# Miniprotein binders against q9h3h3: the designs that were tried, part 49

Target 1, 235 residues: q9h3h3
Amino acid sequence: EDGFTAEHLAAEAMAADMDPWLVFDARTTPATELDAWLAKYPPSQVTRYGDPGSPNSEPVGWIAVYGQGYSPNSGDVQGLQAAWEALQTSGRPITPGTLRQLAITHHVLSGKWLMHLAPGFKLDHAWAGIARAVVEGQLQVAKVSPRAKEGGRQVICVYTDDFTDRLGVLEADSAIRAAGIKCLLTYKPDVYTYLGIYRANRWHLCPTLYESRFQLGGSARGSRVLDRANNVELT
Below, E stands for the ipSAE of ESMFold2; O stands for the ipSAE of OpenDDE; V2 stands for 0.75 times the mean of E and O plus 0.25 times the DockQ between their complexes.

## First folded at step 5 (miniprotein)

Design P32
Fold by ESMFold2-Fast, scan of step 5:
Structure P32 (fold): chain B 235 residues (1-235), chain A 87 residues (1-87)
Amino acid sequence: as target 1 above (235 residues)
Amino acid sequence: SPELELVEKYLKEIEKAIEEGNPEKVRELVEEFRKELEKLPLSEKLRELILYIVDFAIRALLKAETEELVELIIRWTIKLIELILEE
């Protein structure tokens, strides 16, 4: 709505990936240090480009927590992008199925649960819960955006290794809910991010695969998960 | 100048990676540039200043909408670093 194009969103994401990250790495740092680190770097106060009045004087692209078993594998993103260009010129329909096949072929399988929250106590509390779940082994890795100068919502991303593994995706949702998170969650495969599938994309694809809504006393899982493309409840 | 040749080489390769929509390659090139810059006989302060200027140039390249603006950013960055190295 703000007039941001897919190109602007891609440029901003690239800038964030390129800037320094504040990382708690449970592979090399004792879990006992997490609470102090969270207190030092609350995401509502960490600024995107630095501010003498914030915890950071220098730019921060992302605030991240790596689990003890975290092993990054982004796949063949270059091959994916080349194949995407070829697909667009082939005349073949661009569907969730064709994108899934490209992702599998190039081993670009990671995906993420997204939650968008306004800067403040609720964001910081949600992030602390997620970070603790990562360090304790219920989740693999997560990151949260710093506060932008213009003061929009911030995003928490909770990653899974394989978006085609529905059980793994649902297990991550359960762990997020067990951490006390009650807001709307949407699941996006990283292949969609790499290929620029955002809101109002020219192929009219839904930019997320799954949606999770908190349910009070309703389900044993604490939430209901919907496959957005097929409008089918998975839990 | 070895310094200017290094800056120009990496800015052009980084720009190509930006055009290809490849943030992983941009990150790899930035890290490689830092390591190559350390091999040159530069003071720590001068090396930090060059890294700061190049980082600022990369941010400008990410927002550049035309090839003409891309060429301008690269040219101005090289000229600025050249002036700094002459002092």
Scores: ipSAE 0.000, ipTM 0.232, lowest interface PAE 15.9, mean pLDDT 81

Design P33
Fold by ESMFold2-Fast, scan of step 5:
Structure P33 (fold): chain B 235 residues (1-235), chain A 85 residues (1-85)
Amino acid sequence: as target 1 above (235 residues)
Amino acid sequence: DREELIRKFEKLVELAEYLLEFAERALKRGDLKLAELIIRWALKLLELAAEIAEELGDPELLRRVEELVRRAERLLEEVERLKRE
């Protein structure tokens, strides 16, 4: 029973990745088609398992927008998994540092800014802003979860290519804020996702590396970015 | 609460069935490693469901779990067979 939530989250994530995705690919589709696509597939209305009354009759795992220059590089995920199993059986300590080393060794460097929003106008508006930033080249790639049958918040994921490149991670945060996003953001490296590091993990690791909070100061707008592991402000 | 246990049981069984369907699709695509991983996750969920069925003392719920366990075991045997090719 104690492990049910973690196992359930991992199973749900695998299922979403395996189901079909609705993709706007700016590498092959003119940018002028984006507004029509966003109107056809608002995330608050696209259902996870399909419904006759929704935009989709069949299951949808993710709704995604690929930027014109997007080039996916997942690294050596198989090597990462094998090394992770070896690390767990070795008795060596499992820390953010050892996970970072595994990620670098196997070139699993991508990561993402996460925002969680309730279904509705604010979610659809936020997604549209992010999607336009991706198509305009300010962000590389993003995806948003469809509406679950049980309801609950949906997640927007905005990816960067290298979580160890702090400047690049901060530049993505700035672009998200410039798109009009004001909610709390957290940053998670994909290595944590591949290894199943979620809230309440047995190694007591913080499941995210960075946290961004919107802050209006004087005539300038910005955000406060915190390094969760070291409890140090980066901005 | 008996009703809460039944709800948890049904959710575990539903998710396990979903995972086994995806394991079959992974096998058809030739992704043996992914299929094995998914089958093992389904078996973990079914172990939890079996514990609930036993606690409830319901032979019918236990039979439902046993049928899905047999399905998972058949798929895992097919994974092992294909890995040797």
Scores: ipSAE 0.006, ipTM 0.292, lowest interface PAE 9.5, mean pLDDT 81

Design P34
Fold by ESMFold2-Fast, scan of step 5:
Order: C-alpha cells, then sequence, then structure tokens
Structure P34 (fold): chain B 235 residues (1-235), chain A 105 residues (1-105)
C-alpha cells in the first residue's frame, strides 16, 4: 500500500512540474517588484487547479523565485533511470551509498530543504522571507506548492545545486534560519524524487539525508543539523 | 468499519481520476511534440504516460478486490466504470504511440 502511495506522489510531482509555474525571475525582473508579486500571489490563496475566486483561474504547478545567479542543471535523468532499472535487476543492495553513486555518475546532483506548513499567514510569511533571501542572493532558487482542493499542508522547497557539497547544504540551512524560519526542515536529494523514494519505500530507505531543528538560544547557526543517513549530529 | 472502508475506496477513486487526467495531458503533449517533429520529447511523454497507465491498472486491481471483499454493489459498479475508463485510455495510448512512430519515420 505505501509503495502504491509512492507511485501516486511521483505522478503528482510530475504533473505539478508540467503544469504552468508562476515565476519571479530575478535575472530579468528588478528586485523592487518582488513585494508586489508576493502580495499578488500568496501561496495560501493560489489554487492548484485554478478557481475564479483565487489569484489564478488556470492550473498552477508551482510558485517559484529564481535568484540572479540561478543556473539550472538537472543532469542526465534518463541515464539515471536506466541505471536504476539495471540496479534493481542486478541484486546489488539498494542503499544511500549506491544511490549517491548513481547520482554522481549521472550528474543528478541538485537537492532541496523542505518545510511543510498549513495554508495561512505563517506559510505566506515564511515564503516571503525565503523569496527575499533568494532575490538578495543568500539562496539560489526556491518554490512553494499551491493550495490543493483537498487542503492539507503546503511545501516550500529551497534548492542547492549539489547535495554532496555538505558545506553548501549547511549554508543554505543557515540562510533559511536567518530569514526567520523556525520550523523543522528536511533535506532531500532530487535523485530520490526522480526514483520515487518517499516515506514508506520498498527499500526501507530514509527519504531524507539531513534534518534541521531550530535551536532557541543555541549555536551561532541558529540550528542543529542531523545526518539522517549515518545518524550523526553535524552541528 | 464500513465508514472507514468507504472513505478509503473514495480516496482510491479520486487517485484513479487524477491519474487518468494526467495520462491524457501527457498524451496531448506527446502528440504536439510529434507534430512539431520533436520525436525525442514525444517519446519521453509517451513513456511517462505508459508508466502512469500501469500504476492506474494496479489501482483497478485494488479497487476490484476491495469491492469483492465488502460485497458492496455500488463499489462493484464504480470499479467496473473505472475499468472501462482505463481500457479507453489504453486505446488512446496506442493511437498516440502510432502517431509518434509515424513521426519518427
Amino acid sequence: as target 1 above (235 residues)
Amino acid sequence: TEDEVRKQFEKLIELFEYLMEFVERLLKKAEEAAKNGDTETAEKYLKLAELIARWARKLIEILKKLAEETGNEEFKRMAEEAKRIIEEAEKRLKEVEEKVKEARS
């Protein structure tokens, strides 16, 4: 059953990627226009499939902000998929290490910090903070899901270009905390998303590599980061 | 309980409808790419539609089993309707597959 829900989550993610996106692109749009754009498209009000009563009448897959230095690189996803099928057939163990190896071989290196928030003021405020950090150059790119008809929590994704670059991953966490974010964060490499590795996967893999907890009166970073794959504290 | 089973069945029907809509959108994108001579992109959309259709077929199996276990006549009718829908989607998939093959020639 959980394996089946993983297939559904993969299908939903692909549909969102293929539907139109609402994008603030700092490479071509002055930073002074950001506040008006955020007011026009608050994620708690933008609907996934469109609604005359919302800011959008047509479907929206994602609401995104691209930083001035954003340079997308998805790697060889097709080669990754073929290698994944071969790995499953080979009898070789499917572990975080073997998936990391596949990702490196096929240059599928991007990953993201995830935060899940209920629709409302706190979500919109958190997204505005992240969007400003992206436009200011502290983060590279971020997106937030629109509101689903069914309700439920929405997700903010903050990307880094290389999940194997631990320093870069930790710097993104620090910038998220500096933007005023205090909720739990988890880090997921895009290779896990492409291969359909979600909460209850067939291989019993933890679906995230890192976890960040806000630390009240704590470290200089404002957070404690745990390496979930190895179960060790990094900060 | 019967109420919990009905909620589960309805969620699975919702999932099925979502997957069928997604398949149709992918097939339209495949047709447009093929029309424009972009056969690489057309094949990618077609392969993805085939994968989603296979997931939807597995869901039909679950719906049918749940309907049989409950003996609920409404659930049996809904499962049969879903089966007809996926059979139509599979015919549509073959039609688009032919168009993509023609564009490659």
Scores: ipSAE 0.012, ipTM 0.264, lowest interface PAE 9.0, mean pLDDT 81

Design P4
Fold by ESMFold2-Fast, scan of step 5:
Structure P4 (fold): chain B 235 residues (1-235), chain A 96 residues (1-96)
Amino acid sequence: as target 1 above (235 residues)
Amino acid sequence: DPLEELLKKIEELARKALEAIERGDKDEVKKLLEEAIELLEKLLELVTDPELRKRAELVLYLLRFAIRALEEGNLKLVELILRWILKLIELLIEKL
């Protein structure tokens, strides 16, 4: 039983984007300050709406680390939304291919590797590893959700500039694994997030493009990457 | 200030939509949301600041999302989205 619809998940994501973020910005802050910042704001302890007993008294939507070269490019999200409404009313099939073409046409190309972890030491340790990789230049930008009142798992998002660049997506996976991450990873293009494509979507689309599984002693590469849409190993 | 006046009109439409939900008037909610979308599209033609533009684009996304939720009969979600829209508009006005 999920208890949540795709619409609820989209609405929660929008609310988090609108609330204040706790940001370590490597473009303006010395890398030597990162460890103190991570100790001050462990994601397992930062609460979504603030609490006197937590590091934050005010709401926090996301905890983020921006790399030295971070330059945000969201593309033409307004044009994407207009084209999406037109597509839905046209009767044309809604497939991964048609969504890919909308994203390319409107230059909405960013995407992210997702990992879901329970609040606790393992989440905080994983986030610290990812944050260091961002500050050191192996990854571009990442964010992690704060702890929700309802409980449940928190999500770490590691972004890449172009979801159509398969090599770049695979390089990010390698950097995540090099940071010591061993849990399941899934890759989602931001176009799916903007259009509300989640697990319970009405078009029966897989909400992610790729899946990465860590393999100990079974592979020289350390992880196996699967193309979910075509059910093909990219490895 | 044209931006502030447009934001205040959008805010008023969102508040009226919230009242329409409480009385179960789905047709009025849809009409008000469509009017808010038209005003927000006009606002986006005037916005040059990248941060304000990003926030305004989120409001547009949420307004369209609210219409889809309304068409699916999820009034509780429409109410939640409208409350987030009002919060974001308040923040946009403070930034002007």
Scores: ipSAE 0.015, ipTM 0.384, lowest interface PAE 6.4, mean pLDDT 83

Design P5 (at its last look DockQ between E and O 0.58; V2 from the best seeds 0.00; counts 0 for: pae E 3.9 > 1.5, SAP 73.649 > 70)
Fold by ESMFold2-Fast, scan of step 5:
Structure P5 (fold): chain B 235 residues (1-235), chain A 96 residues (1-96)
Amino acid sequence: as target 1 above (235 residues)
Amino acid sequence: GVSEEIKKKLEEALRLVEEAIKRGDPELIEKAIKLLEEVIEEAKRLGDPELLKLAELALYLLKFLKRAIEKNDPKKIELILRWLLKLVELILEELG
C-alpha cells in the first residue's frame, strides 16, 4: 500500500540487495538447465525471509537471470552519493537535468523496465518468459522479487545499460512484448533508486521516465510508449 | 503507555548501536536486536501495521549491521547506519 515513505522504500530496497540472490547465470550455466531452475524457484512460491514450506529456508533478496553477454557496470555509486549530498547543500537547483548530469559524470547509467503482478500463475509465467528472453540473448539481465510475508504484488525488473539511450530502452520494451508480456510497464533509471528518490520526494521529481502499454495491432512494436517527462508518445 | 515503552527501548537500542560501532563490538548489536524484538511484540499489541513493518525492517538492518561490524566493513557500516537512523526517525514519527 501507499503507507510507505521514501526512506522506508530505500531501506527495504537496500536490505533486498544485501540478502542472498538466487541467480541463473547464463555466462557459466547451459541454457538447457533454465527450465528446471524455473520449476525449482517459481517467484510466487519463493519467500522473502525463508520458510520450510517454500523452495527456500533462508532469506532471498532477489531471483535473477544474467544473460550470456551481461557485464555489470554500476558506475561510481559512492561518488554519485557524495555529489548528491554536496548538491543538496549548494545553491545549485535540483532538477531532472541536474540528476542526469550527476548520473553521466559518475557513470551510473543503468535503468529498468518494471512490471507489478500479483503472486500466482500469471507472475510465474511472465517471469519464465522474461528469463528465457534473457538466456536467449534478447534481454541482458532481469530480476524478480520474492513473495513478501504481508502479501501484495511482486515486481519484475528488466535492465538496460544506459537510460539516456532511448533506442536501447525502446528495444528492451519490444523484446519484453515479444516474450508475451501484455501488462503495463514503467521505466526508471537506477540513479533515482541509488539516491532514494521515489514518487513522494521533496524535490517533486518524477523517477519514471517512460510508460509502455500493450497494443494488439496498429503498432509495429506491439506497444505504445509514452515519455512521461515530456508527455510525448514515442510509438 | 505502550508508546512510551517503545520509545525508551528504541533510545537504548540506538545507544547500544553507537557503542557497538565505537568499540567494534558486534555483541552489543545482539542486545539492540533483543530490544527491537520486544518493540515488535509491543507494536503487535498496538495493532499498528505500519509501525510493525518499520520495526521489523529496523530489526533486519540491525542484523546486517552486526555482520558488517564483524567483517570490519566501514562503508557498509556507514550505509546501514544511515538507513537505520532514518527508520528509527519514521518509527518515532509514527508513535507521535
Scores: ipSAE 0.014, ipTM 0.353, lowest interface PAE 7.3, mean pLDDT 83
Fold by ESMFold2, look of step 6:
Structure P5 (fold): chain B 235 residues (1-235), chain A 96 residues (1-96)
Amino acid sequence: as target 1 above (235 residues)
Amino acid sequence: GVSEEIKKKLEEALRLVEEAIKRGDPELIEKAIKLLEEVIEEAKRLGDPELLKLAELALYLLKFLKRAIEKNDPKKIELILRWLLKLVELILEELG
């Protein structure tokens, strides 16, 4: 957001992944404890580096909620990365179809709906709605970035387990809308993240697969979803 | 000039990082951290906000690298080093 390169943004993302996370894990924690946890750690007040006056005294990379049915499976990320290196040295064309096939072959199929919100009550309210949907079983797992020192926009990520399963991705969109979320959503497969491929990459690949716009009277799901690759409405 | 002095400090910091990884010696990373702290102070005196932001992130990655060496975690060491080298390239481009 400050005009730095994709490589700088990737390094910042890696640093956040490596710092401690604040996690509510429904697999080990009763649902009745969720509201107290949300009140203790609102994303608008949890600071990235543990600033004075914040609820956290140490750095926090992410705030996350794991659902009861969440079963972590990153797939064969090492094999994916090795095949990616081999592809780059082979001289063969690199296309979105090639990336999709690598993801399928190595079972690196997860992806995420993203929403960007300014710090404050709307962000905390949106996060609380998403977190409840995860604990209630409508969503599998979500995370939200902490507040940066500069106070820029924060991101909520809502994961799905298979970006090639369009019905599953659309069901997650519907669950997000049912939680009261009305902002623009974009969907990005994790394969691009694991390979370090962001919007300003050397291959000009576009990591955004779908866009979702809220429309009250547009469909039974409450949103209009566009396939960015084919410029075709799915809903 | 100041640009050449910063480049010299970065080269020495990378040499210390290589040696620290080779020997499994996290205290050599502390020396690299001190060099990066000097680069940050020079970036402040230059009034170059892009150089300052890049150097501060590189310093943060050095702290992760020290911890990864202490824990003998070769996957994290390789990942952190990869992104640290990319940040150094960006710093060198900023210096011209």
Scores: ipSAE 0.209, ipTM 0.653, lowest interface PAE 3.9, mean pLDDT 87
Fold by OpenDDE base, look of step 6:
Structure P5 (fold): chain B 235 residues (1-235), chain A 96 residues (1-96)
Amino acid sequence: as target 1 above (235 residues)
Amino acid sequence: GVSEEIKKKLEEALRLVEEAIKRGDPELIEKAIKLLEEVIEEAKRLGDPELLKLAELALYLLKFLKRAIEKNDPKKIELILRWLLKLVELILEELG
């Protein structure tokens, strides 16, 4: 059952990535148009498959905002996947360190802070704050999942270029908190996504490297960040 | 019974997919899509929501595969095929 859940989630994620995206690209679109775009495509109303009455008539995989400094670099994902398959057949133990090394070797270093929110005003407001932070250059790129037919929580993903750069990961957390986000954040490298490693995977790997909890009166960041692998607070 | 019929249809669909990729023929994928549509209807009749979800996702991936073949995108074909195979394995496991 654990393997089933991980592989199913990976397949759903792939399908979403392959469907059309609604994108605001700050490199080509004036920042002054952001508010109109946000009003046109509120995440709580955009539906995954373009349901009648939704802002979108066609399927939407993600709603995304690209900052001025955004440069897509996915690295050698195919090489990574081939190496991962070879590793599975070798019988060699698979650890977080193994995945880190694979990621470095194939230059698949991107990661993301994740927040899960119920559909509604709070989600749309959170997304607007993140989108502004991206357009203003405090963050590089973010995306949010559309509303599912079954409802449930939607996810906002805020990306960093390198999950091995602790400072960069922490800076993104600070920017998210500065945008007014107070919910729990978890950080996941993209290498885990590309390899289909989700919660309850058959290798018992935790795909979350960091956890951020909001704290009033705390550091300038307004959060405490925990290294999950080492169980150490970084802030 | 119904489970065996579903298995047979999935096996045939996979054969069609392999042949479609080999020949670069999206029409063979269309035949596989029809088989998966039948599997979906059978899943509805069985009342297995998990099977239904997996079959619907597999159908969705087949549609992507068809487009990838039409565009002659080998990288995308390979990626979709990998996950399609995994989904079929999950479906077979669900059927017992």
Scores: ipSAE 0.157, ipTM 0.616, lowest interface PAE 1.9, mean pLDDT 88
ESMFold2 (binder alone), look of step 6: mean pLDDT 87; pTM 0.868

Design P6
Fold by ESMFold2-Fast, scan of step 5:
Structure P6 (fold): chain B 235 residues (1-235), chain A 96 residues (1-96)
Amino acid sequence: as target 1 above (235 residues)
Amino acid sequence: GVSEEIKKKLEEALRLVEEAIKRGDPELIEKAIKLLEEVIEEAKRLGDPELLKLAELALYLLKFLKRAIEKNDPKLIELALRWLLKLVELILEELG
């Protein structure tokens, strides 16, 4: 419904992907260096476009941590885009199931748990916990947005390699909770990002597949996970 | 008029974009960027905040497209071009 807002978000996401990233790569860097790196680049202080008063003078698109076993695979994004164009002209319904089918056909399977936090100690503490879980092997890869010029919440993205592997998605949620994270989490497949499915999209799709809410003293996993598309509790 | 001048600059910017992609020449995008910077100044004079936002986003996408061409990444080039063309359509609608 807010087509321009969705297009604006897509453009900003592309720009962040193209700007330089600050990366701790556990495949080439000893785990003992992580704490110093986290102290040098707290996400609440790293600015999106650079500031002489911040840790960076130049633009930073993302701050990322790669696990030792991380092996990126984006699939056939070009084939996905072509099939998406064909789908839109076919008159077929645009539904979560249809997008899932496109993603499977083109092997665009990665997805991510998202958490939105205000700049400050809680964001930096949450990111440090996630980064340690990645370096220790409980998670594969994660990134956090730098501080925006206009302020507002920052996002931590924790990736899984296959959004259709429900067990893997739930295991990542469990690892996030074990790292001490208690805020609302939502899960978004990368296919939605490539196709421009954001809040208030023209197809009226929920922009996320799952949500996770912290539950004190309840689940052994520490959370309740809901399948948004089917409105079914998974844990 | 101002509207016709902006339309001509956008037309020339798109021609430069097409040529840049065809030849893999990111320097042609710099010329398109200069044209969009002029469009932004004119949008400020018109006092149309929506036109200004659209023009600023188009400028940002041109910068993104230049980097995508420099990286020779056809997936990112296609994605950037898609959004740029949509923004130009919206700018032209705003201008009437």
Scores: ipSAE 0.014, ipTM 0.377, lowest interface PAE 6.8, mean pLDDT 83

Design P7 (at its last look DockQ between E and O 0.25; V2 from the best seeds 0.00; counts 0 for: pae E 5.4 > 1.5)
Fold by ESMFold2-Fast, scan of step 5:
Structure P7 (fold): chain B 235 residues (1-235), chain A 100 residues (1-100)
Amino acid sequence: as target 1 above (235 residues)
Amino acid sequence: SLKDELRKRLELIVYLAEFALRAIKEGNLKKAELIIRWAIKLARLIIEELDDEEIKRRAERALELLKEALRAIEAGDPKKAEEILREVIEEVRRLIEELK
């Protein structure tokens, strides 16, 4: 039993997105200030709803780093939602390919590599590595969740502009690995999030499009990336 | 436990009501309206899963207050919405405190 429905998860996600974010914006802030900012706001200590004992007294939805070239593009989410409702009433099969086509038609192309880590040194170290890669230009943008009241794993999200651009997705994976990250990575297109495709969905779709596993001492690349939708090796 | 899970869900309602109050203070009534609509949706889902008649009755009272706050925002009366949202927060926090 999970205790929450998909609607509850959607409400929590909406609240986090609309709450204040702690942002290091490399477009306006010198890179030399990053280490001090990371020391001030380690994600294992920043609390979701604020606490006198944490770095924040007010709620924080996300801790984010924007790269120098970052330019947000959300696409036509309203058009996507309308088309999704129409698709559900049609006789057309709901598959990864159908969702991909809806995303392309409505320009909702962004996606993210996800890593889930317990609060602590390993999380803070992983986030620092990702943040530096963003500021140095190897990644475009990333965010990490604050610590929940009841504990539990936190998530680091590393965004790419276009989930259909396999080269871009693989380049982001390589940069994550170069930053010293060795844990399992899964990639989720934002279209799946907007349409409520979580683990428990009525279409029995896998919410993960790509998966990356670290390789020890074998490949020069450092990871093996699989397209889970088509069950095809990309590296 | 079931009581722990219910408490978490009720805490999210309190959070959303406080969030709506901040949106009103910022002068962003469209944001407040969206937040209140999400709180109403979540409250309905919580109520559907409740078996305890007293808890359900008090949750339904909070839902009716959220609907009144929404109507106040739609009528262009943010001060009334603010007062009603504070009542929601007090009512739901009282319910949370009674849950062990």
Scores: ipSAE 0.012, ipTM 0.342, lowest interface PAE 8.3, mean pLDDT 83
Fold by ESMFold2, look of step 6:
Structure P7 (fold): chain B 235 residues (1-235), chain A 100 residues (1-100)
Amino acid sequence: as target 1 above (235 residues)
Amino acid sequence: SLKDELRKRLELIVYLAEFALRAIKEGNLKKAELIIRWAIKLARLIIEELDDEEIKRRAERALELLKEALRAIEAGDPKKAEEILREVIEEVRRLIEELK
């Protein structure tokens, strides 16, 4: 069900955000330590709640890598959330355009490329490639979910500063592909996450702005990117 | 199955209650308040989906206890909130075990 599923997912996301994170911070940690850290905390083995036999004994909400130049900028999230509540009670239509305008008005412009992979070697290898790209400066910041009790796919999030900057979003896609990632990528602006708006939401909004599929051509490596908001292929 | 899904949802309530207890022990009452409000919201949604009258009554008791824990936090009595949250955890864990 749309409403129930969205509320449940929002609560799980809130809990993960508020639990401890395992962080490799390139701003304070030498890059030569990255490989040992990755070996100690593979995302397929780090458990959400600290299961016996895992490398973590305490709950872990996220595993993250911060690049050397990463400068946090979440914008006016509290003002965004207040305006969202007012909008819901105003009787005005809720559309993708109104969410975009709220995000712009409150400077909540970050977004992320998402990839979903099953636990195992492919997930750990993809994460390692992304983490190295972040530490080397091709990407700013990324995180990966820990393993859930019953398994299932995990998510890698690769952040960008401004979802309205299409070139910046496409450059991040290119950097992800250069790290050897060939799976499907979807892009979600953070405004949807902060407001708890998931695919099965009661407003029937589509939180996915872009979809990227790997393509292999002549000498170029790239993606077939679809703009879901305007139903237009960008590549 | 429906029983498995209900059990997972109740386990999330237990987790949130334990999370709130940790926040109280850290002295972060704003964090505890936020967590308890989410637990209340989830409990209400769970109750709306229940059709077994005895399970529903037990879930309603847990919901009322969560509301009382919130009031205790707002009244500046975190020790009372801790006691109430421990009772919530006990009640919901018993329900989870019966659903196995």
Scores: ipSAE 0.041, ipTM 0.500, lowest interface PAE 5.4, mean pLDDT 85
Fold by OpenDDE base, look of step 6:
Structure P7 (fold): chain B 235 residues (1-235), chain A 100 residues (1-100)
Amino acid sequence: as target 1 above (235 residues)
Amino acid sequence: SLKDELRKRLELIVYLAEFALRAIKEGNLKKAELIIRWAIKLARLIIEELDDEEIKRRAERALELLKEALRAIEAGDPKKAEEILREVIEEVRRLIEELK
């Protein structure tokens, strides 16, 4: 059930990437307007399809905040996909190293910390904290899924530019924790999304590279980050 | 159930195909291409999990149609791609209905 939910959520996420977004862009909008925008579009109330009575009348794929330093660069996703198809046809073994090399070769290096939260105050509060951190320049870009008709958990995604930059990934974790987020975080490269690497995939690849657990009274970071591929703590 | 999972995955193919159609109509052929490539991948994954030979053949047909749609976009014939994508949607929807 968890694997299917993850695949479904990933597929919905890809579909949602293509629907209109509600965006606060700190490059063009004064930071002083953020609180009003957050109040207008709380993630727990924004609906995926623009249900009657929701803040949005039209379908919304994502609610997003862009920081001052945000530069959209997806790399060569088409080349990546073509190379992936060729690799599958070749029958060569596919490893996390293979995916990393494909990502580097095609410059598809973005990744994201993921948190799943039930709709409600906790989600909206978490999102507000993340959005502020983005606008303040502690994070570059984040998005949150709107509320689905079926309910369920909403996801907040906090992006980093390079999943191969371990320091950058860890810095983002620290910034998320500093924003008051205490839930479990998982880190997923976008290459895994583009290549449809989900839980229980035929290659037995873990779609998550890192896991972050909140720690009270611990290191200055307030979390423990686990490298899931190597089963090694990084902090 | 396995059938429920299969239906959900097939519904996703329909959604992606519909989205690709919208992308073509908007003149965003790069987006359409990306979506179709993802649909192809999803279709391959579905086929690998199918035990029913009839369902498998139908899913394989949908896969081939998606590949044709991709080729049509690459060839600069978005109208042909639209036609093929509509056929994919209809075929996959019929398959979903039979799996209920």
Scores: ipSAE 0.154, ipTM 0.614, lowest interface PAE 2.5, mean pLDDT 88
ESMFold2 (binder alone), look of step 6: mean pLDDT 87; pTM 0.881

